# VHH binders against q88v07: the designs that were tried, part 8

Target 1, 377 residues: q88v07
Amino acid sequence: MAQSIVEAPIRVDTSRKIIHVDMDAFYASIEEREHPAYKTQPLVIAHDPRQTGGRGVVTTANYVARQFGVHSAMPAAKALELCPTAVFKTPNFPLYREVSAQIHRIFHEYTEMIEPIAFDEAYLDVTTNKKHIHSAVELAHRLQQEIWHQTHLTCSTGISYNKFIAKLASDYRKPAGVTIVLPQDAEPFLLREPIEKFRGVGKKTVPKMHDLGIKTGQDLYAQSELDLIKQFGKLGYILYRRVRGSDDRPVEYLRERKSIGKERTFGPFLQSTTEVNTHLKAIAKLVAASMQSHQRHGKTLVLKLRYGDFVTITKRRTFGEFIPNDAALFEQYAEEIFEEVVDDHFNSGIRLLGITLTGLAPLAFENLTLPLYPNDN

## First folded at step 16 (VHH)

Design x6
Fold by OpenDDE, fold request of step 17:
Structure x6 (fold): chain B 377 residues (1-377), chain A 124 residues (1-124)
Amino acid sequence: as target 1 above (377 residues)
Amino acid sequence: DVQLVESGGGLVQPGGSLRLSCVASGFTFSSYAMGWVRQAPGKGLEWVSDISRGGRTYYADSVKGRFAISRDNAKNTLYLQMNRLKPEDTAVYYCATGLWRTYDSPELYYFDHAGQGTQVTVSS
């Protein structure tokens, strides 16, 4: 008798009011604002493939162009094929950034709890807000109106009790939509969503999920936590909770961009601390180079190690300030963490070492170099 | 195919004892660290204990001093002796390999393979 793993109920915090704001076809809309003639034409934000020898990728397209099947990340040449009458406009990122900044200023009028995720997207925690508006729905409407008034651009909003659901909601009704997912509506809402809409499910994960018969939230919900963890590791753990409406992530002030890290697998296994340090140094150098190339710095350093006997440990160290992009510093911190977490499993050797930086932000933020050494005077 | 088959679960009174067994097949047992995780009603998976290839043992704080993990490589078997059982120990217990844990959050415990589990119920 296969004892049915009794699915443990997941605790869901529904106390917060979260708004996800998504500007509608942001770049295209800006271009339409600047050139109203574009409103009636298929507009593709991309380098004109006719001028680039067929090279280029669609950044975005207006709704007219989208009717022809044009979408983001499509080759520009393909977009032209689909829509020969399309107007191609080279992206003006300086303008887009300026407009984004303007929109963010509007957000700040309502709350300081803003997490920008892109130029055209942000999370707002409005549980408590500067305008003392109790209704998140009312606040969202006011926000949309203000954005329109100041920028003549529309945005769609998703409103819910966490970031995950709010984001999904904002995509549900576009353009100029307001989608509300109340706690009681969360389950049916999530169950109907394609798995591709679940944050964290990328292009590499979708095929695997489909192979396992996971195509929708309903399918995902039917999976045991154990099975999801077995198949997808940490992502499985997260998705098990997300599909059940749980997301305890706060709205962060800083852009949680993707982590930058490097990992190395060893054969033969590392058997000494000296070897570990040598390789940590090498990994740190690679990570530093990557951080520099991406013009980012991070607040958290993560050490990952896997022992020869397949036990894996991940340890994070978060700093009050951004960590300088210094390989020596990364190495030092990684070594310190290693020393703290190393245990008797080390007798089996080390199979894998990894250093990852998280809490990433653009380097343009003033590197407050805190002096490392307190002057003992 | 990797197979892990747990046994030894049951109903016991508080203060009682149980011994869980896990028989492994389909892989070189002696090459893997092995462990136990559990899922209590209303809770997520929780790491309980693991044992290295060399026999070094580790325990969650919640079970330390009460549980003892051991292995017999010749028999491809993992054991968990559970003494002084408490109602809060009620859970499905899984034998697992390919263990991955976060040091920062003991609640996050991942594994490559696990059995079907055995029910442990501690009730007066």
Scores: ipSAE 0.006, ipTM 0.312, lowest interface PAE 10.1, mean pLDDT 86
Fold by OpenDDE, fold request of step 17:
Structure x6 (fold): chain B 377 residues (1-377), chain A 124 residues (1-124)
Amino acid sequence: as target 1 above (377 residues)
Amino acid sequence: DVQLVESGGGLVQPGGSLRLSCVASGFTFSSYAMGWVRQAPGKGLEWVSDISRGGRTYYADSVKGRFAISRDNAKNTLYLQMNRLKPEDTAVYYCATGLWRTYDSPELYYFDHAGQGTQVTVSS
């Protein structure tokens, strides 16, 4: 009688109040603010593919354009096909950056526990806050109001007890949405979510999950931890916990400066995603080797890219656990970040790629013992 | 269109000085923070210095006390006075629109536009 290994219940910390703030169609909304005529038109933030020989990537689109199926990271040419009447607006990043900074200043009035994810996205830990507001919901409302009053822009908020759920919640209702997921509501909320919405499940993972019959949180929940680890390694371990409402990752408002990374400059510039992936793979290998040689592991992966026109993006992904020193994982995460941040500046090519690990600690300080996953050593 | 044109680079001996200039056009210069970044051969982009709209200056530890950033809004010009230059300062220096750094991770930053750069070579 195979003793059903009674999986020890996963401990879930519900003591924190986390707000995920996501600006609604941020760049497009700013453009609409600056040019109100855009509000009634399908607006696509991208270089006009008609002017670029069909090249370009959609940075974002307003909600009108989104009704035609236009979405971020879509080829601009495809967006034009979907919406022939679309207005293409070249991104104004200096403006976007300034507005983002303004929004972050507002955040700082409430808490110092801020983890910026992008110009338009941040986590706030408001368990304790500068204004001594006990209700996270009230605080979120005040934030939305203040943001509106100062910027005339809307944001959607997700409120929950951890980052993972808060982020999912913010995406649930847009624009100007407020989604609250209380601890008692976490399970049903997560079970209904498509697997694609689970952080860490990228484009490469989705097909494999689907092949295994994992399409939703419900399907994921039904999987054993062992099976998930066998199939997906560290990601399986994480997802097993996430779907059960567990995310112990703090809002990272303090980061270690020490980092290990590699960068490569290109001449000629990279012009295709295939080339980018090829080089990300190579860089990831170098970084993994370096991490191993230094006997360090990191919690955060940072992708740096610089376009031919010198637009530079540095974006991070922080994990709840130390990232295994696996080049394939580094590559995967870098590619996922790339897909998330790539925009129409890709038309100018890519002149630099970099992968950096931060939040470093000696390998001896591993907090997690994964019985079925090789140690990062 | 945003344009940034750097000048003032060149060859200098260790201990020498250079003054870089960056002329900006195509945007309201006074409304944006400005900065300098550099890239040495075989190395990644390194932040050097930036100056806020209000004139607050920030420096990387590697250049602190040696470099001075300033701006003339009337001339739409950004400056970098580089004193006591070292061989390790050899790099292409780029003028950039104000750097946006995350509060919790100062190594992470964004900028939209940079110039073509000016070569600074410090060699005996």
Scores: ipSAE 0.000, ipTM 0.199, lowest interface PAE 15.2, mean pLDDT 86
Fold by ESMFold2, last read:
Structure x6 (fold): chain B 377 residues (1-377), chain A 124 residues (1-124)
Amino acid sequence: as target 1 above (377 residues)
Amino acid sequence: DVQLVESGGGLVQPGGSLRLSCVASGFTFSSYAMGWVRQAPGKGLEWVSDISRGGRTYYADSVKGRFAISRDNAKNTLYLQMNRLKPEDTAVYYCATGLWRTYDSPELYYFDHAGQGTQVTVSS
């Protein structure tokens, strides 16, 4: 007998107006503003490798330095090798933080729905806005102009109906670009993107994608949902939806409950592993019951312990799929983590043990099958 | 009620030495593990060292062999001897107790109690 394969229709909500703001070469641009001579020199924001013994990592490079092949996240020593004439400027984080705060005050003139990602990057939901500007494109231009007016810095913006597409769009024209991807343009836009532009497809995943003949969004789109899940697990489930223009993630401007946990304190302190395991069993039962009563399951289990001398240790273990709400399983994982982290502070005894689940989702979610360690390594 | 007062920071040339002190009050010092954490400009807290109530010492890899933590329970005082100082050691150093650390990210620390901090600057 044949089993049916069902590819559920993807609903795409196009009602939102999302702007992704990405400041152009942020740290370097600030330094160029403070010292205009840097605009014509290769500038690298990093501790000088000649003074650190070759250590350090590039945070940002200006556009002159980028012409020599210098990029973010490379070793500073390599940047010096590629561009021996580069000026190395130690990051002035207090200044960068103040400029970022200034930019965020500008964001708040338009919307309160702001999700900061980094000093230089944020999502704004402007479906409605405080100035009643109908066009998100007009709003993005006004935002860029006000940022320039107040800071003399440029930014690139991407506009679409979700975070994923807005983020991709902001990369298309730099510096000072505005790129909109309307719903009718989303599929052609996504199909042309190189696979490495899709969030979650990083340096370790790209070779596997290429080996399977998946180099672009078009190649990804051609894959069945089942095949993608079998090859890439949860990432496959997500990518199937992303390449079809679906991303329901909200702009996260409010905080929600992120964990469920239980802990106990002890007096007298616990002195043996047998005592610890007895209490971990009891705590695991409480956590499992709490997870079930809240109708949640989680992907990450966290052990917390505090020694009698007040040293507190936490250690987490993240799984590729949701952990069943099973007290015996929580106990097993907690005991394994305890053995991994326990040290000679145990001579002071254990005054507190706790188990917490994070990475929460409603119980209605099904676990997905994953290849062995494809995306978590 | 808990009070931790650091001292001994200052400006030192690379390769030099410095000794930090932390005088504790408002709790039973000998019952607590004590530690040092530091924060370089624009970075998160970094665990440096701690010492158990029984005197066992622990060090971050970045300072092992150069720094020595000790305690004098009679004086309610925690010490950090810092030798062969490097520019990378420039930070505000906090004396702390009730240290919270994660082994998932050893550069993310917090504490139940800490002092005001003392500035250590290593430069030519």
Scores: ipSAE 0.000, ipTM 0.419, lowest interface PAE 12.0, mean pLDDT 83

Design x6
Fold by ESMFold2, last read:
Structure x6 (fold): chain B 377 residues (1-377), chain A 124 residues (1-124)
Amino acid sequence: as target 1 above (377 residues)
Amino acid sequence: DVQLVESGGGLVQPGGSLRLSCVASGFTFSSYAMGWVRQAPGKGLEWVSDISRGGRTYYADSVKGRFAISRDNAKNTLYLQMNRLKPEDTAVYYCATGLWRTYDSPELYYFDHAGQGTQVTVSS
């Protein structure tokens, strides 16, 4: 993986206008719309734990239920314990999908650069837009108003020059908020944020950061890049840039695969070429199947291996023609590359093997399955 | 907690020698490949050398024949003997483990842990 540990000046591109849209309590709001009596009851969107033997997870809870401490991702049995009078409504995913589709049709009136994250969440790149609206703030207000008009649902929006800050901004004033973080305001805004708000810093990472005295963006900013990488690896590299307002990730409205690969880790570590070849055969079958299911072939095969002493090797082989999606060929090439690169680090065993195809292109049209044919019985 | 402590840096004249040491703790030293990376002023991180757990050594072209890496597993210590030093060798030298390299992108270097570094300055 291409990761730099250089403390060069951080470049911040502020030329884009990104909106993050987050629907407020989406599933619960839809159910309240369909059955207004729910607005005055504690409502939990989950399978009823009394009927499941205590199993299940809360997807969403309305305002009334949240007053009892119910939150999303909580066990449904715990929600019942906290709020015994709660109404449990089984999720109506077909309805939620249709409402989400309605909202996305509204987005498409303004831009085609839309990255859906979930039914209730999307990024929009509105650097330019179909309505020629100069202000991203005005555009966000129009989106909120149109969504309300058509669906009677509210959303919160965050606006900034990248996805990271736009996401943080959308959480700042809920419900129904519009929050902009201008480039000149980005650093002060990020420095005040609790570290829990930074992407990748979850419940397992927060205690480690707190033990190191890192509780806010200010504390994170004070750390050297090298120190963050030592403590957190790739996450440290990313966080150093995020707290400085840098995030070059595009809004991914065109979902194209650039590579297809499979890898496995081993414990106990592999000790012989025979064991390695056995697993390369299995991995090659998985990759060949995946290449075929995606209707792609590739010109480059990549072997990845990691030794038990934590040295990682990656080696590519590029061919003059597309490689047939044949597991035996993928296995053969991977085994050949392994023999080319294997060294004394093998004495520590192999902890990871992977095969990846790159240089992808669609298979020829004569391989296309036409969906116009009648179904088989 | 993994800890790597480098020492042995200093100011030396061109053509001189230094020996760097790195004392390791918080992990089973003998189970890991170990290496040296360096960062010259205004430059990116550069791989210098690594040594397998079994003692096989590898060197960047820029240091081959001048530097010698070794390890003493009984003392949890990694060494770098640097001879015929040049001004271009001026850098902070880091002891590292969890190393990644690619044959296709040798100027990029990944690691899981590194020390605080020791300064080597080569000047008249």
Scores: ipSAE 0.000, ipTM 0.402, lowest interface PAE 11.8, mean pLDDT 84
Fold by ESMFold2, fold request of step 17:
Structure x6 (fold): chain B 377 residues (1-377), chain A 124 residues (1-124)
Amino acid sequence: as target 1 above (377 residues)
Amino acid sequence: DVQLVESGGGLVQPGGSLRLSCVASGFTFSSYAMGWVRQAPGKGLEWVSDISRGGRTYYADSVKGRFAISRDNAKNTLYLQMNRLKPEDTAVYYCATGLWRTYDSPELYYFDHAGQGTQVTVSS
């Protein structure tokens, strides 16, 4: 065959110190903190399936509920079947976001290289850190202690020289664990892991792996690179390297945003242009603040609206120059676009409004400076 | 305060070469992955290249084989050697602190800091 893949030498960079932080049963632990009686009851964070007609998904469960087999992402109706005595608590996402922000402020005391994955999960690159702590294990313990001190919540940490192994290590000892996998320990550790622990091997891929006799890292390691690529394409290329302890992905604390926007839904629906403009003003303030916080400006403003009858209109206006991050200007443009596009579906009311900036670029460095001194210093 | 100061831009003929440098101060340079991004007139930001703290390099397809990124941690300086320049390389080039997500299809960079930029113009 004319097609071939030349196998390149695998280089394993072990110079980094990566911590994966995973908050233990985050939402449930917050609710237990707010109402300590939950600590001794099975608690499930989900909309109550008896109130939703059996719909919904478990966000998380406390460790008491987990003893009954309840886990995140399972149907809420199944959780009720497994544990009929469980307390179902509707998620309080605003509270969880606030607690997550508090935890991230703690992370920033130690490093700026933070990649948030979810409210309850982040990677930290602590190869060099702001407190000059030589031991990543010591740093992980200090993080856990500081998080506990400020929030009364526990977390599990995994430490290694890359993101892949750090993530696996954090799952090893829960709750409140600290697990390190040193470079010399990486291969034995990876070879023992079930295949479903390998990133990219999800529910659809696991059965195919098992049918091929691949159940562990050892089975994966035994495969040739060409065979893995034939069976799994790019995933096969990646897995060959992961099982050999290679993962050069950086902790991605910088990310280019393609758009920044805010939208709101309404019940009761908005019935007049005056109501619409009032809410566009509020949304414009939020978007302008977000644009400034992210140090961006954009060339295109997008209005989104949805009528009560579910007709949705999105209309953009693109400018030749970047739009100043000025809430009044965003409001003005959004109101102008609304008047351009509004039609008789407004009789059904407005159920959703949104303002989004796109065509983003960073502000110039001089535009990003907030000098403490006047220009005539 | 974090400062990134680019230099080495200018006017160059198609097919020519140019070397950009970026002197960093106000942070521990050797602890950060560094990168180059560019903005052509009237266009959005485009990622060009980055380099890990350990020296591993990554390139956009449009510059691969023509550009070479490097760093000198002792001098707190990031470099971009640009060879076989084309008119479409005309842009303001920004030095930025950022990380490359390898082996997956990650989103583009978010960066905390960028310099003021240096203009590169490729024309006859």
Scores: ipSAE 0.000, ipTM 0.095, lowest interface PAE 23.3, mean pLDDT 82

## First folded at step 18 (VHH)

Design y4
Fold by ESMFold2, look of step 19:
Structure y4 (fold): chain B 377 residues (1-377), chain A 124 residues (1-124)
Amino acid sequence: as target 1 above (377 residues)
Amino acid sequence: DVQLVESGGGLVQPGGSLRLSCVASGFTFSSYAMGWVRQAPGKGLEWVSDISRGGRTYYADSVKGRFAISRDNAKNTLYLQMNRLKPEDTAVYYCATGLVREYDSPELYYFDHAGQGTQVTVSS
């Protein structure tokens, strides 16, 4: 056999067109619209720290204030130190919510696949769209123009084949930017990015990465999958894929509960199948009640168990039809799955059991009459 | 400061045997399940075997009947006896703990700690 061996790469799905929309300095820009004198003053949207005894945090700041180093999530007292002449304006959340709703109505003219992240931020899946615009870049420009026309506010957009890259792209050029990262451009783009821009790499993780010589996507890319998992666990598994341009997360436009479950931990650990079944019965009753309370039924039942020696097992069973919200049936399925998956790690006991229903949908509509007043006895 | 140090890898002819060892420190070895994972050239991680704290053993289908995992809690040492080796067994073998398995999706295998690995090469 020859020395060469074909490498099995991470699969990357590039079929989608995703836009991330980020309103530029949203709260501050609304206040500037309402009071134009703010446009030439450093403006900080926060409770005034001189009146709160130094407490509070900055929600956002206009671009004048940002030149003094003021940024969101900063203590308001620190913003005052950096910019003593700043105007502090208490957030008007009702106004901001109304403007956000107006912007979302614009989004809906183009697609129904909209995942709101915050008042000022959303993902749009525009792989297909209501106006039959082939170019996602053209669609992003039209969105920016319509938002400006209707609200006099600007936004920055990032366009790519997944949420991760689209989000990074939207940060590339602000304000009023449109940045596209095509599949062929993804790797060079990701390799240049500072590590702190990768989702999941926060204040506690950045120092650990820097100690390992990981400052950029290029440094991250050079790490083996095993080393990343060893150092960062599940985050390492994810980052290995993200830096290679892989992110299959869908735009979550349904905004509905996706699972209902109950789990319990035990001390002392459960030592027998009889104890396990007793607790599965109790958990099944709670899950069935919760499913009925939420007016949902599901097609998939999931058993989760963790042994005393920390091995965790999950197993799903999916049905062709919705499972009736019957505690006895949930118990039966959970017990069947437990018997299927249990092994001699059980000698260390069971420290956790859980039952979860997923693949949820609403129960059929029915006429409901609720008591208006409690009974008098 | 959990440490796992693998040894015992090497070059072996098809049909041969090797015994891997993993010396553990920095945790209460006898309280934890232990396992072996491997990575063939150009492939992802593959679960090979694990052993409960009480000594019950489990194996991937590809190695069942050929590999035997064991542990010596007095010596804080995990072993993997590999018999009837095939070229397909060529990989770096890692000792691991803190195992999380998705029953039907072995590619979603995770762990808290693994060693530096030891190379096993079966001459093809």
Scores: ipSAE 0.010, ipTM 0.413, lowest interface PAE 9.8, mean pLDDT 84
Fold by OpenDDE, look of step 18:
Structure y4 (fold): chain B 377 residues (1-377), chain A 124 residues (1-124)
Amino acid sequence: as target 1 above (377 residues)
Amino acid sequence: DVQLVESGGGLVQPGGSLRLSCVASGFTFSSYAMGWVRQAPGKGLEWVSDISRGGRTYYADSVKGRFAISRDNAKNTLYLQMNRLKPEDTAVYYCATGLVREYDSPELYYFDHAGQGTQVTVSS
């Protein structure tokens, strides 16, 4: 009697609100913003193959160029063949990075739960958010508006209870679209999707799936888990769950360092204000360098001092604006705080000085190892 | 806490009628414009209709002449009479507060609060 392995029902967590933000033709749109004439021309973000001996790959293209069949990761020479009137613009990554950073700063106003995917894409968990806005749709709209206001760029948003569906949703109404897929609509939504839209299904997998008669979510749904695993391994396991609306992956956000600081311990103890200032200057320089390296600025400076008798004082000074990343300024503030808090314990000397910045925010997007070529998949 | 509870959805044949209701609580109902939005499977949110504080009614082109929005402030209830229903009307319908439309597009809007929705299915 083959015990029918009652396949345990797939648990679907619908408790989260996830927004996938996708900037519309991001690099191309930036170029169009800078050069409005490009809006009416086929624009290809790539090195001009005519100048490179036929070498190069398309990073992205504007919607006009896309009508000719130009797409990301296409050889630049092929793009030229498809669209001989195309304008090729060499990528300006410094600019793109700057704009991306600006967008991410906007995200941070709403939530710290941000998972960047690329310069132009991110997941936001807004189940709880800084604005205390319950409606994810409102949040998405506000995000789009703020992004437009600050950057004059549009983004599309997908809203759902998990990352997988949110991402699929964001592609549905480009450009400047908002798509929400509620839990009750997830299954019908997924069943209609081409298999190519399922994350993990790459160029090599699509033919195999098609050979097996798997062309849509509906077809995928009809497959047994075991068969999918046999055919596709781990991917089969994942896809079996995804098509059923299950994605338990959290929005992975890099816990922003809450603080950046440096401390120094002294032996012998510092006995004079002059010595203290000298060392505060040195510490401030280190902190400024660290802040710069981390591309952060802070709103609060914290001075920590420990006396020879082990009495420790920590004093915070919060500013209405971010403190400029200036060592001299850090020193000044630290000295001011020191003068304010120093007491008779100073007679025992100072064992430790520290300067810490808190209330940190990104100055610029650091190391987003952005894949140069966002796989449209 | 703001609560919106939709009801009245169901399965209906093409050409049929439904009346949706939304009971509001947690805020001064009469002080707010109210509206209906809908979400069809695989489609974006669509503005359907809204009614001002003063009772002025607005409709998306897709439902104009077929749907009628109304409100009863004494009952804190919003209504949507849906007549001559079409398969294209199949969606989850949500009652919403603070509805803002952008550029008069039925697809460009947001709202402050919405209910859990009620399913409307129009099929033969």
Scores: ipSAE 0.000, ipTM 0.214, lowest interface PAE 13.3, mean pLDDT 88

